VH-VL binders against Imidazole glycerol phosphate synthase subunit HisH (hisH). Designs and how they scored, part 37

Target 1, 208 residues: Imidazole glycerol phosphate synthase subunit HisH (hisH), of Pelagibacter ubique (q4fnt5)
Amino acid sequence: MNVTIVDYNSGNISSVINSFKEVAKDKVNIEVTSDLNKIRSSDKVVLPGQGSFKSCVDALNAINGLVETLNEFTVTNKKPLLGICVGLQMFADLGYEETETKGLGWISGKVSKIDNQNNKFKLPHIGWNEINIVKESKIFEGIKNKSHMYFVHSYEFIPDDKSVISATTDYSSNIVCSVEKENIFGTQFHPEKSDKLGLKIIENFLNL
Below, E stands for the ipSAE of ESMFold2; O stands for the ipSAE of OpenDDE; V2 stands for 0.75 times the mean of E and O plus 0.25 times the DockQ between their complexes.

## First folded at step 23 (VH-VL; framework fv_cemiplimab)

Design i1 (from d5 with light chain D93S; at its last look DockQ between E and O 0.82; V2 from the best seeds 0.00; counts 0 for: pae E 4.7 > 2)
Fold by ESMFold2, look of step 23:
Structure i1 (fold): chain C 208 residues (1-208), chain A 125 residues (1-125), chain B 107 residues (1-107)
Amino acid sequence: as target 1 above (208 residues)
Amino acid sequence: EVQLLESGGVLVQPGGSLRLSCAASGFTFSNYYMSWVRQAPGKGLEWVSWISYSGSRKYFADSVKGRFTISRDNSKNTLYLQMNSLKGEDTAVYYCARETWVFTGKWYYYAFDIWGQGTLVTVSS
Amino acid sequence: DIQMTQSPSSLSASVGDSITITCRASQSIRSYLNWYQQKPGKAPNLLIYAASSLQSGVPSRFSGSGSGTDFTLTIRTLQPEDFATYYCQQSYSTPFTFGPGTVVDFR
């Protein structure tokens, strides 16, 4: 099985690469590339993002044909894709980090700054926090409710269709931290930095 | 005030063992990866080991793998380095360092933003 | 592992001088490069991250530039406290390797 981690200048993705390779061992081929043909032929795709919404979208758009290839993989061919952090946020129609920026539009909604209630809550939301698993989820198999995951973000995804929400976390408000819609999976937390439970989520995704 | 304070460095003979401690204060210790970085006398910096937030994941430089163990006690805000089978080349000042994500306005980068003062380990005789 | 080199290994300068230090990586690290300052007998401290971003509290006489494999640290109008050793470090992939250091001595 071939799984591609999209390397599109999305920040430092070394932890993502290392964690996927650790779980995959010699059973799954993990490719790190922006090559369009390798992405098209992949069985699964991982879309990381470790920067601002605008910076990640601009980086995707800077690679000719990449967005179209991801649309074909994800929307047309319905193959599994996992978005991590800004990778999840880019599923939205629009993001408001720095400026209003068009996302991929795969899951209708918006990305907005977390309301810090006049600086009563520090941004970014950083560190370990409990997740509330709110529906059956393929990637949360073997993950207990109220497990802790690692967060670092100042913006949140607000989907229009609440049925896509698979987990939330509480920080100033109830924040969407995972979505699952058919073949499309996303986490606001970083499974690659969430220790052994994060590796279990990666394993569940690889085993789809 | 954010601080890291190492202790436990002494003179030890080859083949011996030693445990270093690093006390953290002024921040939420469990939210950060921690590292040990060493510097032999008159030499540059060498990254030795890191430990994840809960301590369940660890990494070691090849030069110390199998001989050193890293651990943390998040309830005591303390990082540890257990050093076994010490060799002359392990003589160094050992620093603990906090790894964090640093935002530039566009991207998150990793850096060691807080360092301890270091503790000297001498392996001689 | 990504190997890091620095040039020069040492240099002599006077208060008020401007100096540059170079750092080279064995492969592209894009802009994932940090600079640290270390005074004798003291711990390193972070000066610059992401090749060109100044850490909080670092004087504006320090600047960094570069991307890919070639990077520079520039110190304008040297002050007495700037005589130290400077290390680059890549933060692109584990292990996060350091350069060998550049000693900046008083002339």
Scores: ipSAE 0.294, ipTM 0.745, lowest interface PAE 4.7, mean pLDDT 91
Fold by OpenDDE, look of step 23:
Structure i1 (fold): chain C 208 residues (1-208), chain A 125 residues (1-125), chain B 107 residues (1-107)
Amino acid sequence: as target 1 above (208 residues)
Amino acid sequence: EVQLLESGGVLVQPGGSLRLSCAASGFTFSNYYMSWVRQAPGKGLEWVSWISYSGSRKYFADSVKGRFTISRDNSKNTLYLQMNSLKGEDTAVYYCARETWVFTGKWYYYAFDIWGQGTLVTVSS
Amino acid sequence: DIQMTQSPSSLSASVGDSITITCRASQSIRSYLNWYQQKPGKAPNLLIYAASSLQSGVPSRFSGSGSGTDFTLTIRTLQPEDFATYYCQQSYSTPFTFGPGTVVDFR
């Protein structure tokens, strides 16, 4: 099995790489690349993103053919893809961080700033928080409801179709922290930073 | 006040063992990656080891790999460095350092923003 | 492993001077470069992160620039408290590596 972590200059992805390699060991081949052919031929793809929505989208678009390749992989060929943090957010139609930015549009919705209720809540949402699993998800196998995951974000994905939501977290309001739509998986939290349980989620994805 | 305080540095013989401790206060210890960085007398800084939030992931410099172990007790807000098979070249002031994250508006970056005062480990016959 | 180098290893300057220290990485580290200041007998202090971002509480006379492999730390209008050793450090990947340091002393 070949799994590609897309390296498109989306910030520091060392933790993602290390965690996935740790879980994969010698059972799965982990590639870290932006090579279109390797992405196309991969069995699974990980789309990380740690930064602003706009910066990540711009970075994707800076690589000719990458978005098209990802569309082919995810939408046309229906192969498993995991978006992490901004990677998840890019699933949306539009994001509103800094400026209105077009996302990948894989899951209808928008990315908006978390309402901090006049500074009652600090942004970014940073640290450990419980997740509320609201539906069964293949990547949550063996994960108990109310498990803690690690968050680093100021914006939230708001899907139009609420049925894609697999988990939420309580911060200011119930914000979406995981989605599942067919072959598309996304986490707002960082499984690579969520210790043993996060690694389990990674393992679940690798075993899809 | 955010603070790190190292302890345990003493004189040991080559081949000996020593455990260093780093007590954290003033911040949520479990929310931060931690590292040990050492400095030999009159020399520069050398990264030694890194540990994740709960200690599930650990990294080491090649110079200490297989000899040193890193751990943490989040309930005690304490970081540890177990040093075995000590060598003369391990003589140094050992600092514990908090790794922070900073968002610049575009990307997240990491740096050691808080350091302890250091504890001196001397390995000599 | 990523190797870090600095230039010069030492320099002498006077109060009021402007000085520049360079740091080079053996491979691209993008902007994942930090600068630290260390005074004798003291722990290092973070000055610059992300190559050019000033740490909170650090005077504006300190500035960082560069990306990829070449970086610079500039101190404008050197003050008496600025005489120290300065280290660059890459935070791009493990093992984290420091430059050998640059000693800034009195002329």
Scores: ipSAE 0.223, ipTM 0.757, lowest interface PAE 2.2, mean pLDDT 94
ESMFold2 (binder alone), look of step 23: mean pLDDT 91; pTM 0.936

Design i2 (from i1 with light chain S91H; at its last look DockQ between E and O 0.68; V2 from the best seeds 0.00; counts 0 for: pae E 8.2 > 2)
Fold by OpenDDE, look of step 23:
Structure i2 (fold): chain C 208 residues (1-208), chain A 125 residues (1-125), chain B 107 residues (1-107)
Amino acid sequence: as target 1 above (208 residues)
Amino acid sequence: EVQLLESGGVLVQPGGSLRLSCAASGFTFSNYYMSWVRQAPGKGLEWVSWISYSGSRKYFADSVKGRFTISRDNSKNTLYLQMNSLKGEDTAVYYCARETWVFTGKWYYYAFDIWGQGTLVTVSS
Amino acid sequence: DIQMTQSPSSLSASVGDSITITCRASQSIRSYLNWYQQKPGKAPNLLIYAASSLQSGVPSRFSGSGSGTDFTLTIRTLQPEDFATYYCQQHYSTPFTFGPGTVVDFR
């Protein structure tokens, strides 16, 4: 099995790389690349993102053919893809961080700034928080409801179709922190930074 | 006040073992990655080891791999470095350092923003 | 592993001077470069992160620039408290590596 972590200059993805390699060991081949042919031929793809919505989208678009390749992989061929943090957010039609930015449009919705209720809640949302699993998900196998995951974000994905939501977290409001739509998986939290349970989620994805 | 305080540095013989401790205060210890960085007398800084929030993930410099272990007790806000098979070249001031992340408006970046005062480990016959 | 180098290894300057220290990485580290100041017998202090961002509490006379492989730390109008050793450090990937340091002493 070949899994590609897309390296498109989306920030420091070393933690993602290390965690995936740790879980995969010698059972799965982990590629870190932006090579279109390798992405196309991969069995699974991980789309990380640690910057702003706009910066990540711009970074994707800076590589000719990458978005098209990802579309072919995810939408046309229906192969498993995991978006992490901004990677998840890019699933949306539009994002409003920095400026209105067009997303990948894989899941209808928008990315908006979390309402901090006039500074009642500090942004970004940082640290460990419980997730509320609201729907069965293949990547949540063996993950108990109310498990803690690690968050670093100021924006939230708001899907139009609520049925794609697999988990939420309570911060200011009920924030979407995981989605699942067919072959598309996304986490707002960082499984690579969520230690043992996060690694389990990674394992679940690799075992799809 | 945010603070790190190392302890345990003493004189040991080559081949000996030693455990260092780092007590954290003034911040949520479990929300931060931690590292050990050492500095030989009159020399530069050398990263030694890194540990994740709960300690499930660990990394080491090649120079200490297989000899040193890193751990943490979040209930005690304490970081540890177990040093075995010590060598003369391990002689150094050992610092514990907090790894922070900062959003610059575009990307998240990482740095060691808090350091302890250091504890001296001397390996000599 | 990513190797870090600095230039010069040492320099002498006077109060009020402007000085520049350079740091080079063996491969691109994008902007994941930090600068630290260390005084004798003291722990290092973070000055600059993300190549050019000033750490909170650090005087504005300190500035960082560069990306990829070449970086610079500039101290304008050197003050007496600025005489110290300065280290660059890449936080791009493990093992994290430091430059050998630059000693800034009195002329």
Scores: ipSAE 0.037, ipTM 0.689, lowest interface PAE 3.8, mean pLDDT 94
Fold by ESMFold2, look of step 23:
Structure i2 (fold): chain C 208 residues (1-208), chain A 125 residues (1-125), chain B 107 residues (1-107)
Amino acid sequence: as target 1 above (208 residues)
Amino acid sequence: EVQLLESGGVLVQPGGSLRLSCAASGFTFSNYYMSWVRQAPGKGLEWVSWISYSGSRKYFADSVKGRFTISRDNSKNTLYLQMNSLKGEDTAVYYCARETWVFTGKWYYYAFDIWGQGTLVTVSS
Amino acid sequence: DIQMTQSPSSLSASVGDSITITCRASQSIRSYLNWYQQKPGKAPNLLIYAASSLQSGVPSRFSGSGSGTDFTLTIRTLQPEDFATYYCQQHYSTPFTFGPGTVVDFR
């Protein structure tokens, strides 16, 4: 099995690479590339994002044919894709980090700054926080409700269709931290930074 | 004031054991990865070991794998390095280092942004 | 493992000089390169991350460039406090390897 971590110059993705390779061992081939043919032939794709919404979208668009290839993989061919942090946020129609930016549009909704309640809550939301698993989820198999995951973000995804939400976390408000729609999986937290339980989520995705 | 302070470095005979400590203050310790980095006298820097937030994931350099153990106690804001089967090649100043995200204006990257002052381990008869 | 090399291993310079230190990785590390300064008897401190970004509080006379396998650190208008050893370090994958260091001596 071939799983591609999309390398679109999205910042330092070393922990994503290391964590996926640690879980995959010799059973799953992990490739790190933006090569369109390798993405098309992959069994699964991981879309990381380590920056602003706008920077990540601009970096994807700068690679000729990449967004079209991801659309074909994900929407047309319905093959498994996991978005991490800004990778999840880019599923939205629009993001408002600094400027209005068009997302991938795979899951209708928007990305907005977390309401810090007039500076009562610090941004970014950083560190360990518990998750509320709100529906049966393929990637949360073997993960107990109220488990802790690692967060670092100032913006949140607000989907139009609430049925896609698989987990939330409480920080100033009830923030979406995971979505699952058919073949499309996303986490706002970083499974690659969430220790043993994060590695379990990666394992569950690889075993789909 | 963010600080890391190593302790426990002493003279030890070859084959011996030693435990180093690193006391953290001025930041939320459990929110950061930690590493040990060492430097032999007159030599360069060598990364030794890394530990995740809860301590459930650990990585080691090949030169110490199987001999060293890394741990942390988040309730005491303390990082540890247990060193067993010590060799002359382990003689070094041992630093603890905090790994964090640093922002470039567009992207977050990883770096060792805070270092302790080090503790000297000498392995000699 | 990713091998890191630096050139030169040492150099002598005067206050006011401009110098360049090079670092080479055995495979592409993209921009995941950090530079550290270490003064005698002191711990290293972070100067440059992501190949070219200055850490907060680092003077603008320091600059970094490069991507892939070839990187440079440039110090313009050397000051007395800049006489130190400089290390590059890849943060692409474990083990996080350092270059052997470049000693910048006052002459």
Scores: ipSAE 0.025, ipTM 0.637, lowest interface PAE 8.2, mean pLDDT 90
ESMFold2 (binder alone), look of step 23: mean pLDDT 93; pTM 0.951

Design i3 (from e3 with heavy chain G100T, light chain S91H S93N; at its last look DockQ between E and O 0.08; V2 from the best seeds 0.00; counts 0 for: pae O 9.7 > 2, placed apart)
Fold by ESMFold2, look of step 23:
Structure i3 (fold): chain C 208 residues (1-208), chain A 125 residues (1-125), chain B 107 residues (1-107)
Amino acid sequence: as target 1 above (208 residues)
Amino acid sequence: EVQLLESGGVLVQPGGSLRLSCAASGFTFSNYYMSWVRQAPGKGLEWVSWISYSGSRKYFADSVKGRFTISRDNSKNTLYLQMNSLKGEDTAVYYCARETWTFTGKWYYYAFDIWGQGTLVTVSS
Amino acid sequence: DIQMTQSPSSLSASVGDSITITCRASQSIRSYLNWYQQKPGKAPNLLIYAASSLQSGVPSRFSGSGSGTDFTLTIRTLQPEDFATYYCQQHYNTPFTFGPGTVVDFR
């Protein structure tokens, strides 16, 4: 099995690469590339993003044909894709970080700054926090409700269809921290930084 | 306020063992990756080992792999380095270092932003 | 592993001089390069992260540039407190490697 971590120069993804390779061992081939043919032939795709919404979208668009190839893989062919942090946020129609920016539009909704309730809550939301698993989930198999995951973000994804939400976290309000819609999976937290439980989520994704 | 303080450096014979400690204060210790970095007398800096937030993942420089172990006790805000099968080449000042991230408006970057004062380990017969 | 080199190994300079130190990586590390200053008998201090961003409290006479494999630290209008050893360090992937250092001595 071939799994591609999309390398579109959207931050340092070395922790993502190392975590996926640690879990995959000799059973799964992990490729790190933006080569369109390699992505097209992959069994699964990982879309990381460690930057602003706009920076990550601009980086995707800077590679000719990449967005169209990801659309074909994800929407047309319905193959499994995992978005991590801004990778999840880019599923939205629109992001509002400084400038309105069009997302991938795979899961209708928007990305907005977390309401810090008049500075009662610091931004970014940093560190370990509980997740509230709100529906049966393929990637949360073997993960207990109220497990802790590692977060670092100032913006949140607000989907229009609430049935896609698989987990929330409490920080100022109930913030969406995971979505699951058919073949499309996303986490706002960083499984690659969430130690053993994060590696379990990666394992669950690889075993889909 | 934010501080790291190493201890445990002494003279040890080749083949011996030694445990170093690093006491952390003034920050939420469990939210940070930690590393050990060493510096032989008159020489440059060498990264030695790294540990994840919970301690479940650990990395080592090839020069110490199989001989050193790293651990942390988040309830005591303490980082440890267990050094076994010590060699003359392990003689150095050992620093603990906090790894943090910073958002530059575009990307996230990591660096060793807080260092302890170091503790000297001498391996000599 | 990503090997880091620095040039020069040492230099002599006077207060008021402008100096440049270069650092090269054996493969692209994009902008994941840090610079540290170490004064005699002290621990290193972070000067610059992300190749060009100054750490809080670092004087503006320090600047960093570069991306990919080639990086530069520049100190303009050298001050007495700047006589120290300077290290570059890649934070792209483990093992996190340092350059061999550049000693900046008073002439």
Scores: ipSAE 0.052, ipTM 0.663, lowest interface PAE 7.2, mean pLDDT 91
Fold by OpenDDE, look of step 23:
Structure i3 (fold): chain C 208 residues (1-208), chain A 125 residues (1-125), chain B 107 residues (1-107)
Amino acid sequence: as target 1 above (208 residues)
Amino acid sequence: EVQLLESGGVLVQPGGSLRLSCAASGFTFSNYYMSWVRQAPGKGLEWVSWISYSGSRKYFADSVKGRFTISRDNSKNTLYLQMNSLKGEDTAVYYCARETWTFTGKWYYYAFDIWGQGTLVTVSS
Amino acid sequence: DIQMTQSPSSLSASVGDSITITCRASQSIRSYLNWYQQKPGKAPNLLIYAASSLQSGVPSRFSGSGSGTDFTLTIRTLQPEDFATYYCQQHYNTPFTFGPGTVVDFR
């Protein structure tokens, strides 16, 4: 099995790489690249993202053919893809961080700034928080409800179709922290920073 | 009361097969990962096998890989260890153990917090 | 595989003594180290998890410390019921491995 972690200058993805390699061991081949052919031929893809929605989208678009390749992989061929943090957010139609930015549009919705209720809540949301698993998900196998995951974000993905939501977290409001739509998986939290339970989520994805 | 109760340990000839059972009570069995740990007479503890809550993931010690299988029936609150091609070195008290997890504020940590009384398996000609 | 070692293999002590048992991992296991107590003919009991966290119901005279590769279990005021075999165990990665054990007996 070949799994590609897309390296498109989306920030420091070393933690993602290390965690996935740790989980994969010798059972799965982990490739870190932006090479279109490798992505196309992969069995699974991980789309990480740090920074702003706009910066990540711009970074994707800066690599000729990458978005098209990801579309072919995810939408046309319906192969498993995991978006992490801003990677998840890019699933949206539009994002409003910095400026209105068009996302990948794989899951209808928008990315908006978390309402901090007039500074009652600090942004970014940083640290451990419980997740509320609201729907069965293949990547949540073995994960107990109310498990803590590690968050680093100021924006939230708001899907139009609420049925894609697999988990939420309470911070200021009920924030979506995981989605699942067919072959598309996304986490707002960072499984790579969420200790052994996060690694379990990674393992679940790799074993799809 | 939280309890694990092993059964099935008997005398078996080399090359034989045996299935151990572990009955769980006093807790939601399906919410916990489970393991088998064995102890040869007068020796230390050796982890044997691990199973996830649904049974979808399983791990084995190299010493038993290919010969032992682990399974569980959550509807019966029971853990199983199927032992095939038994060897003399498999002679041991076999414990079933519940794996718990605790969030300490920074990380999750895991331990075997509940153990059964053990069941003795003797492999001898 | 991660190899676990303990020292000493055995020690003799008296009631009221303070004793220390050491455990070493062949590689870093962070704080994924547990301590168990086992008495003859009985199943092991969890004493310490996460290297230094005391299991519920365990007397405060038990304490654990260490991280990475070197760990210690300390019993500050040994009681009659503390004479037993103690095992360290790493829960960092499969296969889970135990130390060989330390027998604490009467002097």
Scores: ipSAE 0.006, ipTM 0.566, lowest interface PAE 9.7, mean pLDDT 93
ESMFold2 (binder alone), look of step 23: mean pLDDT 93; pTM 0.952

Design i4 (from i1 with heavy chain K58T R98K T104R; at its last look DockQ between E and O 0.03; V2 from the best seeds 0.00; counts 0 for: pae E 10.3 > 2, placed apart)
Fold by OpenDDE, look of step 23:
Structure i4 (fold): chain C 208 residues (1-208), chain A 125 residues (1-125), chain B 107 residues (1-107)
Amino acid sequence: as target 1 above (208 residues)
Amino acid sequence: EVQLLESGGVLVQPGGSLRLSCAASGFTFSNYYMSWVRQAPGKGLEWVSWISYSGSRTYFADSVKGRFTISRDNSKNTLYLQMNSLKGEDTAVYYCAKETWVFRGKWYYYAFDIWGQGTLVTVSS
Amino acid sequence: DIQMTQSPSSLSASVGDSITITCRASQSIRSYLNWYQQKPGKAPNLLIYAASSLQSGVPSRFSGSGSGTDFTLTIRTLQPEDFATYYCQQSYSTPFTFGPGTVVDFR
């Protein structure tokens, strides 16, 4: 099995790489690349993202053919893809961080700034928080409800179709922290930073 | 103050067209689903149409499907209902309604928590 | 389509009475049931959502119960301002459908 972690200059993805390699061991070949052919031929893809929505989208678009390749992989061929943090956010139609930015549009919705209730809550949301599993998910196998995951974000994905939501977290309001739509998986939290349970989620994805 | 204000309701002949508007204020319009609900004189409430945040998804009652279109301009905080091929049975007060969502248990539930005052559409020869 | 029915269609009551209105769905709608109050010449107001959750600002004398296909709205101590028409509405699936309404008037 070949799994590609897309390296498109989306910030420091070392933790993602390390965690996936740790979980994969010798059973899965982990590639870290933006090579279109490798992505196309992969069995699974991980789309990490740190920074702003705009910066990540711009970074994707800066690599000629990458978005099209990802579309082919995810939409056309229906192969498993995991978006992490901004990676998840880019599933949206539109993002409103910095400026209105067009996302990948794989899951209808938008990305907007978390309402911190007039500074009652500090942004970004950083640290451990419980997730509310609201729907069965393949990547949540063996994960108990109310498990803690690690968050680093100021924006949230708001899907049009709430049925894609697999988990939420309570911060200021109920924030979507995981989605599942067919072959598309996304986490707002960082499984790579969420200790053993995070690694379990990674394992679940790799075992899809 | 959270408010919805409908406009555009007038007398129109059968077969005619009319566009209703709903101006939203006091809340982040783009963060909510919106619907049109109508009420014929002396009758009950009838859901007409629904639209998602971005407008990418829309639903219609069978009674108006193919004749009505729903749209929104989030930059103007305005909801629209384009009504074509109007019939006498379309005569009603048309309400725009904000569809809020609340998380309870494991699910999000939806309800119309804010309504406009309504605008009367009369279809008559 | 999911059909909604209400019982009774109308009832007369006095101030201080406790009344119950029932709503039935043609198929299970889980807890996706809302109750609205409408006074003559006015827009409806949300009373209950998710079958039993009281909308903010609504007096506690209003309560909702039920799940699946059968639901009830109860007003424990009827007040003068409670005389109105009440509608149930399913938000389970499109088309969203309302009950025919229940008129609560003075005895």
Scores: ipSAE 0.015, ipTM 0.605, lowest interface PAE 8.0, mean pLDDT 94
Fold by ESMFold2, look of step 23:
Structure i4 (fold): chain C 208 residues (1-208), chain A 125 residues (1-125), chain B 107 residues (1-107)
Amino acid sequence: as target 1 above (208 residues)
Amino acid sequence: EVQLLESGGVLVQPGGSLRLSCAASGFTFSNYYMSWVRQAPGKGLEWVSWISYSGSRTYFADSVKGRFTISRDNSKNTLYLQMNSLKGEDTAVYYCAKETWVFRGKWYYYAFDIWGQGTLVTVSS
Amino acid sequence: DIQMTQSPSSLSASVGDSITITCRASQSIRSYLNWYQQKPGKAPNLLIYAASSLQSGVPSRFSGSGSGTDFTLTIRTLQPEDFATYYCQQSYSTPFTFGPGTVVDFR
């Protein structure tokens, strides 16, 4: 099996690469590339994203044919894709970090700044926090409700269709921290930085 | 005030063992990855080891892999480096360093924003 | 592993001079480069992160530039407290590697 981590200048993805290779060992081939042919032929794709919504979208668009290839892989061919942090956020129609930016539009919704309730809550949301698993999920197999995951973000994804939400976290309100729609999986937290349970989520994704 | 304080550096003989400690204060220790960085006398900086938030994941430079172990006790805000099978080339000042996420412009960046004052390990017969 | 080099290895300068230190990476590290200052007998101090961003408390006479593989640290109007060793460090991928350092000595 071939799994591609998309390398599109989306920040420091070394932890993602290392964590996927650690779980995959000799059994799954992990490729780190922006090569369109390798992405097309992959069994699964990982879309990491670190930085701002705008910077990640701009970086995707700077590689000719990449967005179209990801659309074909994900929407047309319905092959498994995992978005991490800004990678999940880019599923939205629109993001408002820095400026209004069109997302990939795979899951209708928007990305907006977390309401800090008149400075009652600090931004970014940094550190370990509990997740509330709200529906049956393939990537949360063997993960107990109220498990802790590592977060670093100031913006949140707000989907139009609430049925896609697979987990939330409480920081200032119920914030969406995971979505699951058919073949499309996303986490706002960083499984690659969430120790043993993060590696379990990666394992579950690889075993889909 | 955010501080890191190393201790335990002494003179040891080749083949010996030594455990270094790093006491952390002024920040939520369990929210940060920690590293050890060393500097041989008159030489540059060499990254040695890295540990995740809970201590369940570790990484080592090739020069120390298999000989050094890194650990942390989050209830005591303390980072440790267990050094075994010490060699002359391990002689250095050992610093503990806090990794941080830094957001600037459109990007999240990693840096070592807080360093301890270092503890000297001398491996000599 | 990503190797880092620095040039020059040392330089002599006078108070008031403008100096430039170069750092090169063996492969693209985009803008994931940090600069540290280290005075004799003391721990390194973070000076610049993300290639060009000044850490809090760092004087504006310090500046950084570059992306990809080539980076520079510039110190304008050198002050007595700036005589130190300067290290670049990539934060793009583990192991996080340092350059060999540049010693800035008083003439």
Scores: ipSAE 0.007, ipTM 0.564, lowest interface PAE 10.3, mean pLDDT 89
ESMFold2 (binder alone), look of step 23: mean pLDDT 92; pTM 0.945

